# Miniprotein binders against q5jf28: the designs that were tried, part 5

Target 1, 318 residues: q5jf28
Amino acid sequence: MERERLIKTVEAILRGAGYRVARLDLKGSCFDLVASRLFLLLFIKATVNIDTITEEQAEDLKRLAKFFKASPLIVGLRSKSGELEEGVVYERFGIYALRPETLYDALLNNELPAVFAERGGLYVRINGELLRELREKHGYSVNELAQLLGVSRKSLLNYERGEQAVSLDVAIQLEEIFDEALAEPIDILRAKVEADLNVKPETPLEREVFERLKKLGLGLVKVKKAPFNAISTEDDIRLLTGIDERKTRSTIKRAEMVAEVGRIVNSGGVFILEKTKAEVVSEVPLIPKESLEEVKDADELIELIDKLKKEIKEKLFS

## First folded at step 13 (miniprotein)

Design m2
Fold by ESMFold2, look of step 17:
Structure m2 (fold): chain B 318 residues (1-318), chain A 102 residues (1-102)
Amino acid sequence: as target 1 above (318 residues)
Amino acid sequence: SPEELEKKIEELERKAEELAEEIFKLLEEAYRLGNPELIEKVAKLIYRAMFLLFRVEYLAEELRKKGDPELLKKAEELLREAEKLIEEARKRLEEIKKRLEK
């Protein structure tokens, strides 16, 4: 119940900050929420203990974030070491992790965090150029200021060069000495991540469908932990692409989630099934894999998708 | 004594869940008024209460593992503070609604 409450709290924070939000109900998904506002796009995994996130989930979250030019985030309450601290940014698999209070401050108080956790403690990056200017203005040598802070001369030089973060304790001391804001915020809303986009199909059906889509000129980014199996793309075409052997209750739920996610990321959706008659679920076409042989390129596939969506719209409103 | 502690933990968790449901209802009501500046203070109170409830849940889990009476005292304190915040938020929201009627 704690996890569901956490997801609802994060959703409320996002909506309160003016984001459009889609919330997933999919066990094992790499994200629970996707949200957009103007040019910002966030993919969020909400988990009570941030150490329960698997490498597969993290890699897929980073793949989605990289493809959509979004910022991935983990929002949680604790780690294996105990509670997460408010205002502190943690990192798992190259993804920022933080408490809902920290997200609230960033989005609703416009106060980005500046403190991050590393091995050995809490740290802050500071404006090194300003530090040098303040030191010189106040008449301190490098040795004098280093001694006052209890750090080495080498460390102080690294701080001024922007090559090393300071401990939280040193950051506090610097602000007391100089009465100036030196901390540089962490841009959790525009985090850039690295991801390996080369993932092989998981099943023979996926392999068959991927090959047919490639013949139509579509590139593919495979994901394992999402309501869709891949993103099919060419130029400005983007399709959240699901693959199943037949229409089941799970297929319908996944199509509904694909429709919701697609609205947030401005992408279409489609499910390719081994056995089905063409139909539409929540504006997402479900088509048999044979339909891929009946179109010659990606443009014709989009035309087929649009035709099916138009047909269901006209039937509902006629 | 162990059975008595478990009863107290269950009471904490039950109250926290009840308050969380009320919190989401209040937040929905506040956002439906559609004026972010008008509801800003009310929303802050509501979110502070919700964050306290996450702390109460953590303390309840630690109490089951450790049984530390200091943790129980802290959890009860946080729960009382959450209740006060919710009451203040409800009062302010009702005042805003009445002003908009007129």
Scores: ipSAE 0.770, ipTM 0.918, lowest interface PAE 0.9, mean pLDDT 90
Fold by ESMFold2, look of step 13:
Structure m2 (fold): chain B 318 residues (1-318), chain A 102 residues (1-102)
Amino acid sequence: as target 1 above (318 residues)
Amino acid sequence: SPEELEKKIEELERKAEELAEEIFKLLEEAYRLGNPELIEKVAKLIYRAMFLLFRVEYLAEELRKKGDPELLKKAEELLREAEKLIEEARKRLEEIKKRLEK
């Protein structure tokens, strides 16, 4: 109930801010929502308790975000320590985590958060150069301002050099002293993450299919916790690529989700099966692995995909 | 009295779910009008109510753990505040619809 409401709330915020949104219904997926607007792309995992996200989910979320130049985000309500605070950014596995209220403020009020949580409390990064200028303008020495704030001289120098965040209390004091905005916002909409894109295939079938795709000139980014097994890519070609032994109910459901995600991330989809007759589910072809031997390169694979989609469309309207 | 407390918590959660259904209905109605500036104040009321209901769910969970009467009182207060926000949003949305129909 609570998780479903959270997902619906996040979806409503995104749509209200003008995003196109795809929502997934896949247990264990690394994301629940993907959303785009103009130049912004977000992959969002919605979870009531942010400490339940697994390392595998987080790494895949970062892989997708890195590949698609998107911002990954966890939206949640609490942690093991209790409720998340509004306007505070948390972090799990290098991914920002925050409450739906904070997302609402960022998207619908254009108010990015500036406060983040770390061990020991709440902190703010500040414009250190501006701090130095304001201190000098007001006639404070480094030692005088440090004493006024109750911090060491070394800490104040680190603040001015941008080498250390200030506690929330110090940030408030600085705003009162100088009556100027010093806080640097956290750009949760354009977060950049690092991810290891060299993930091994999980099964012998995946290994065989990856090898065949590589011989066609496609690069592969493997993911474990998504409706697809990999992203196949060459120049402008991008395929959300599923791999299964044969068509099952799960395969069909995943293909439908791949179609939805593909519309948001402007990518095609394909499922490669060990045993199947060629067909199309929601504009996503399901083809036998032998079809990969019938094409010479990535362009011919795209032509095959387009041909299958066209043939099915013609049968529907003939 | 643990049985009585659980019944009160279940009633709290039932009311929150009822209000959540109304909230999503109202928000859908508001956005279907297609004018963000016109519905801005209504949407803010709806979202505030929505966020209060998450607080109610958290307090319900804490109430099961601690049984603190102050947590129950606080949860009921937040629920009443959410109800008030929803009613105000409904009234304003109806006023907006009347203006558009003219």
Scores: ipSAE 0.765, ipTM 0.914, lowest interface PAE 1.0, mean pLDDT 90
Fold by ESMFold2, fold request of step 15:
Structure m2 (fold): chain B 318 residues (1-318), chain A 102 residues (1-102)
Amino acid sequence: as target 1 above (318 residues)
Amino acid sequence: SPEELEKKIEELERKAEELAEEIFKLLEEAYRLGNPELIEKVAKLIYRAMFLLFRVEYLAEELRKKGDPELLKKAEELLREAEKLIEEARKRLEEIKKRLEK
């Protein structure tokens, strides 16, 4: 119930900040929420304990974020060592992790966090050039300020060069001495992450479908922990692509989630099945794999998808 | 006793759940008014209460592990603070609704 409340809280914060939001209901997924506002796109994994996220989930979250030029986030309440601190940015697998209070401040108070957790404690990156200017304006030598802060001369020079973050205690002392904002915010809304987008198919059916899609000119970005198996892409075409042997309740639920996610990330959706009749679930076509042999390129596949969606809408309006 | 402690923890969790449901209802009512500037202070009270309830849930978990009377006292204090924030939010929201009826 705590995790459900966390997801609802994050959704409320996002919607209150003007984001369009899709919320997933999929166990083990690499994300629980995707949200967009103008040019900002966020993929969010909500988890009570941030240390329970798996490497596979984290890598897929980063793959989605990299592909869609989005910022991945983990929103949580605690780690293995206890409660997360408000206003502090943690990091797991290269993804920022933070409390919902910190997200609230960033989105609804326009106050990005500046404190991050690292081995040994809490730290802040500061504007080193401004530090040097303030030190000189106040008449301190490097040695005098270092002594006042209880740090080495070498450390102070590194701070001024922007080569080293300061401890939170030092950041507080600097604010007391200079009465000036020196902290550099952490841009959790535009985080850049590294991800390997080349992941192999998991099943023989996936391999077969990927081969057929590649023949149509589509590239594939495989994911393991999402309501879809891959993103099929070429130029401006993006398809959240599911692959199943046959239609099941799980297939239907995943297609519904693909439709919701697709609206947020401006992408189409399709499920390719070993055996089925062509149909549409929530604006997402389910087509037999043989349909891929009936089209000659990616444009014709999109035309087929659009045609199926159009036929269903015409029936509903007639 | 362990049995009496578990009952107290369950009561804390029950009240937290009741307050959480009210919080989401109040927040929905506030945003339905469609004026972010007008509801800003009300929403802030509601979110503060929501965040306190997460802290209460953490303390309840720790209390099951440790049985520390100070953890129980703190959890009860945070719960009372959340209740006060919700009541103030409700009062201010009613004032806003009356203003808009004019």
Scores: ipSAE 0.772, ipTM 0.917, lowest interface PAE 0.9, mean pLDDT 90
Fold by OpenDDE base, fold request of step 15:
Structure m2 (fold): chain B 318 residues (1-318), chain A 102 residues (1-102)
Amino acid sequence: as target 1 above (318 residues)
Amino acid sequence: SPEELEKKIEELERKAEELAEEIFKLLEEAYRLGNPELIEKVAKLIYRAMFLLFRVEYLAEELRKKGDPELLKKAEELLREAEKLIEEARKRLEEIKKRLEK
């Protein structure tokens, strides 16, 4: 119940902020929501406890974020250490993690968080140049201000250089002394993450399909924890690619999710099956793997996909 | 007793779920009005109430683990605050609807 409420709350926040949102109901997925507004794209994992995200999920979440030039986010309520604080940015596997309150403020109040958690403490990055200017304007030496703050001279010099984050308590004291905001906000909406995009296929069928798609000129990014098995790409063409042995209820549900995600990330969808008749589910073609032998290149594959979509649209209106 | 404590925890969880369902209905109703400026104040109250419910559920879980009666009191306080916010949001939403119908 709590997880479902969390996802619905995050969805509502995103929609209230004017994002287009697709929600996934896929157990073990690396994301539960994808959201787009203007130039912002978010992949969101919603989890009550942020320490329940697996490394594999985090890696795939970063892969998707890197590939789509999106920000990955974890939205949660607690960690192994206790409740998450509002206005605080946490991190798991190089992904920002935050409470739904913090997301609300960022999206609906245009208030980015400035506080981050590291090693069990709370820290802020400050404008070091402004700190120096204020220190000099008020006539404090580095030693005098460092003593007033209870910090070392070296620490204060590192703050003024932007080389060291300040403890929250020291940041509060600085803002009180100078009557000026010094905290630098954390742009959680434009997080840059590193990811390996060169993951190998896991099954014999995935290997076969990947080899064939590569022969068609497509680049492939394997994803393990999503409704699709890979992203197939050539220039401006992006296909969320599912790979299954046969059509199942899971295939249908994943195809529906691929259609929804595809609309948010401006990408097509296709499922390639070991055994199927050509059909379309929620505007996502399900094609037999043999159909890949009938096409010469990626453009012919796209033409096949578009033809199948058109034929079904005509049947629905006939 | 442990049994009495569990019954109180279950009651907190039940009430939090009931209030959450009401919150989502109010959010849907607010967003259907189609004017973000008019609904902003209502939405703020509704979201604040939802956030309190997450804290109630956390406290209920911690209470189950630790058996600390002070966690129960705090959870009950937050639940009452959430109920108050929901009621205020409902009243404001109805006032907005009446203004839009005129």
Scores: ipSAE 0.746, ipTM 0.906, lowest interface PAE 0.7, mean pLDDT 91

Design m2
Fold by OpenDDE base, look of step 16:
Structure m2 (fold): chain B 318 residues (1-318), chain A 102 residues (1-102)
Amino acid sequence: as target 1 above (318 residues)
Amino acid sequence: SPEELEKKIEELERKAEELAEEIFKLLEEAYRLGNPELIEKVAKLIYRAMFLLFRVEYLAEELRKKGDPELLKKAEELLREAEKLIEEARKRLEEIKKRLEK
């Protein structure tokens, strides 16, 4: 399967599950799809081989997910070790990775995966308290049950404490012995990730723009592998912020993508350029950096953005 | 022969691709109808068919590597099952269209 077909498949799954979806056609982006339904927000990287994601892409994907309170996902078919199995969660750089089929089951069948791959084996997390209760109810000592499962006493005690994952084979044996589901599902739709939100600007222009936006009261989250360069934020204000030296065909395409992403993540968009006339592309203003000197605070910046959007709408209908 | 096997693999891959394109057209049609409940029923068939086609492509790659005739039979079986699901999805979409036009 080609990457394009994989992306279309994942998009189809998300839409079929009732998600609003924006697709990015940006090579090297940390995500290819963003999807929203109710209180769930997903940032998805689609790659045939999950080992092709770079650490930098993974860090940006986690940064976006943390900032927007979203779940990051990698959707793929294979790894360096072979094909991904259905119903199995893999991990790359602290991001869950899974097959399209596993995503389908989670979204459309409401079947969350319980099996995860680690160090070349398959494991599950077990409800350790329930395991202890069941062991005691059936009259097994820790030693007797450990011997029956072929595990150490220490391992069984770690399972009962929830401190250690159980091999899939031992999990199956436990469920057969007790006739109860013990495997805890992995909530891939609400994955909590850690990320550094305090990344420095990379270019002189980004540094200048960041210092100016900070003077307006805005907090800034730098993103490297997205159609925008940062997220600018103050209270309820969120701006997907592009920064370019000049208007190019790339700037236009990135502004279009920012508009689409912005609709999904409920955020505005702006591009700040070293040299441009004020204009609007796909409802995203392109403003010269000097315009940041004409405004006093973030609210005046939003007013400027809204004014520019309105003036262009009036010119299109006149 | 290895050459006859490769031709059969290429034919499986081609048919899977043709059916995948048809699936996407049916999916786009389903979305244009704008009824979420009706879309969901058809979409489930379409997605099942799509996953069968992915398995066909996987089996075709494995068949190319291993040359196992049982993989070919399984791929052909899955392809036929996908065709049936697509036809059922198409029929349901046409029934929905006829209901919305009334």
Scores: ipSAE 0.160, ipTM 0.581, lowest interface PAE 2.3, mean pLDDT 88
Fold by ESMFold2, look of step 16:
Structure m2 (fold): chain B 318 residues (1-318), chain A 102 residues (1-102)
Amino acid sequence: as target 1 above (318 residues)
Amino acid sequence: SPEELEKKIEELERKAEELAEEIFKLLEEAYRLGNPELIEKVAKLIYRAMFLLFRVEYLAEELRKKGDPELLKKAEELLREAEKLIEEARKRLEEIKKRLEK
């Protein structure tokens, strides 16, 4: 109920800001929304309580964000300790987390947040070089300004060196004293994340398929918590790659999600099945694993995929 | 009584759900007009209503824990405010539609 409303609200904010959006309906997925606009790409996990995201989900979200050069986000309403505050950025597993109001302000009011939560309270990073210049221009010694702010001289020196964030109260005081913008916004739309892209196959079938794809010259980035099992890549080729033993209703739903995500991240999709006849679901081919032995390289795999899509399109519109 | 309180909490949650569906319908109607500058004030009213409903849901959860009559009263106030915002948004949207028909 509440989670569905949250996802719909986030989707509405994104679409209102001009993003193309794909929405997933997959329990346990590392993301619920992927959205793009111009040079920006966002992978968003929407969860009412931000403390329920698992380490596996967070690592996969970061893997997708790193691979696609996207910004991962968690959008939520509360933590274990209560409601999240508007305009405050939280962090879980190295991923920014924030309320939908904060996302609304960033995208529709062009106001990025600057306040973040840490142990001990709310903080702001400031332009330390500018702080020093303003202090000197206004004739304050380090000790004089520190006393005015109620902080130690050591802390003030750390602020000027960029070594320490200031408390929210100190940030407000500084901007009142100098009448100058010192706060550094948090770039939630271009967050850089680190992730280990080397993840082992989860099943014997995955291992078999990955080995064959490698023989075709494709690199693999495995994910655990997505509608696809891996991203297959070489040069400009990118395939959201699913793997199943057979075609099921779940396979069809995952293929539909792969098609939607692929449109946003500008990537193709394919499902490799243990046993099936070749077909296409929502622009995503489902092919038997034996088809990988009938192509010589990644270019021929793409040709097979394109041929299947063209044949189905011709039948549908004739 | 615990059962009477739970019934009131369920009523809050049901009303919030109904209002949320109305809010998304209004937002879709607003964006369908394709004139973002003209609908800016309407969209702000709609989003404010959306955000109030999240607070109502949180207060409903706190009511289950604490049973405080002040929390119930506050939740009902926020729900009424969301209803007012929805009514104002609908009126403004209809006025914009009439202007564009000309």
Scores: ipSAE 0.727, ipTM 0.898, lowest interface PAE 1.0, mean pLDDT 90

## First folded at step 14 (miniprotein)

Design n6
Fold by OpenDDE base, look of step 15:
Structure n6 (fold): chain B 318 residues (1-318), chain A 102 residues (1-102)
Amino acid sequence: as target 1 above (318 residues)
Amino acid sequence: SPEELEKKIEELERKAEELSEEIFRLLEEAYRLGNPELIERVARLIYRALFLLFRVEYLAEELRKKGDEELLKRAEELLREAEKLIEEARRRLEEIKKRLEK
């Protein structure tokens, strides 16, 4: 399967599950899809080989996910080790990676995967309390059950405490012995990730813009691998902020993508340029950096953005 | 024969690819119409078909590894089910197009 077919398939799965989806056609982006349904927000990197994701992309993907309280996902077909298995969760840089089929089952069939791959083996997390209760109910000592499973007493005690994952083979044996499901599903749709939100601006222009936005009261989260350069935030206000020296074809495409992403993540968009006339592209204002000197706070910046959107709408209908 | 089996696998893969392309065309048409209701009605069929096609591709790979005729039969069944879903999706898409043109 080609990357484009994979992205279209993942978009399909998300839309079929009733998600609102924005697709990014941006090479090198940390995500290719963003999807929202009710209280679920997903940032998805689609890649045929999950080992092609860079650490920088993964860090930005986690950063976006943490900021928006979203789940990051990698959807792919293979790794360096071979094809990904259906129903198995992999991990790259602390991000769950899975096949499109596994995503389909989770979204459309409400079947969350329970198996995860680690260090070349397959494992599950089990309900350790339930395991203990079942063991005691059936009259097995820790030693007897450990011996029956071919595991150490220490391993069994760690399983009952939920401190250690169980090999898939041992999990199957436990479920066969007790005739009860013990494997805990992996909530890939609500994955919590850690990320550093304190990334420095990369260019002199980004530094200048960040300093000005901070003076307006805005918090800034730098993102490197997205159609925007930062997220600007104050309370409930969120702006996907692009920063460019001048208007290019890339600026226009990025602004279009920012508009689409903004609709999914309930965020406005703005591009701040070193040199431009004020204009709007796909409902995203392009403003000169000097316009940030004309506003006193974040609210006045929002008013400026809204005024620019309105003036252009009036010009299109006049 | 192993050669006959490989030919059947290649045919499964080819058909799965052709049907996948058709699915994507139907999706693009549904999106171009901009009707959410259209997308929802057609999408469920299309996505189920896509899922079946993925299973066909997976079974084709497993079949190549194991040579199990039961996998072939299962892949052919899934492919036929996918074809039916695509045809139903196409029919529904055409019905909605005709409604939007009126």
Scores: ipSAE 0.225, ipTM 0.623, lowest interface PAE 1.6, mean pLDDT 88
Fold by ESMFold2, look of step 15:
Structure n6 (fold): chain B 318 residues (1-318), chain A 102 residues (1-102)
Amino acid sequence: as target 1 above (318 residues)
Amino acid sequence: SPEELEKKIEELERKAEELSEEIFRLLEEAYRLGNPELIERVARLIYRALFLLFRVEYLAEELRKKGDEELLKRAEELLREAEKLIEEARRRLEEIKKRLEK
């Protein structure tokens, strides 16, 4: 109930900020929302307790974000240590995590957070060049300012070089001493993440389908916790690619979600099944794996996909 | 008593759910008017109330772990504040609707 309210709240904030949004209903997925506006793209996992996110979910979220040049985010309310603080950025598996209030401020008030949590407390990165300039203008030596702040000379030099964040208390003291804003915002909308994009197929069917797709010249980025099994790609081609033995209720729901996600990330979709007749669900073709033998390269696969979608449009207008 | 406390916690949760449902209805109604400047104040009140309800739910969980009279009083205060924000938001939304009908 609380989780549903959280997802609805995040969706409302995104739509209120002018984002196009797709919301998923897939238990165990690495993301619940994907949203775009102009050149910004966000993949968001919404969870009441941010410590419930699994490593597999986090790695897939980072894979999607890296592939699509998007910013991954976790939006939550609590951690194992208690309630998350408004305006504070947390981190899990290299992904920023924050409260919906913090997201609201970033998107609807244009106020990016600057405070982050680490072992030992709350910290701020500061403009080190400006700190040095202010120190010199006020006539402090490095040692004099360090003593005034109760920090080591080495720490102060690291602050000025941008090599070390300051505690929140020190950041407040600095801004009181110099009467200047020194805090650097955290760009949660353009976060860069590292991810291993080379993941092996999980089943013999996936392995067979991946091998056939590679023969067509498509690259593959496998994901485990999404409505699709991989992203198939070559040049400007991007296909959210599902793989199943046969069409089931789950297959249909996943195809519908792939269509919605595809609209946000400007990608096509396809499901490749061991057994099926060719059909289309929500503009996503479901084709038998044998159809991959009927095309010679990635361009011909796209032509097949477009042909099937065109046939459905003709039925809608006839 | 433990039974009296649990009844109070259940009432907090029941009211928070009721208010949450109203919040999303109000937000939908506000966006349907299609005038961002007119609804900005209403939307702000709605989001403030929604954020208070998340805190009420957290306090309800803490009350089950640690039956603290101060936590109960705090949760009831936040819930009352959320109620007032929602009532103000609804009143202003109705004023906007009446203005647009003229």
Scores: ipSAE 0.723, ipTM 0.894, lowest interface PAE 1.0, mean pLDDT 89

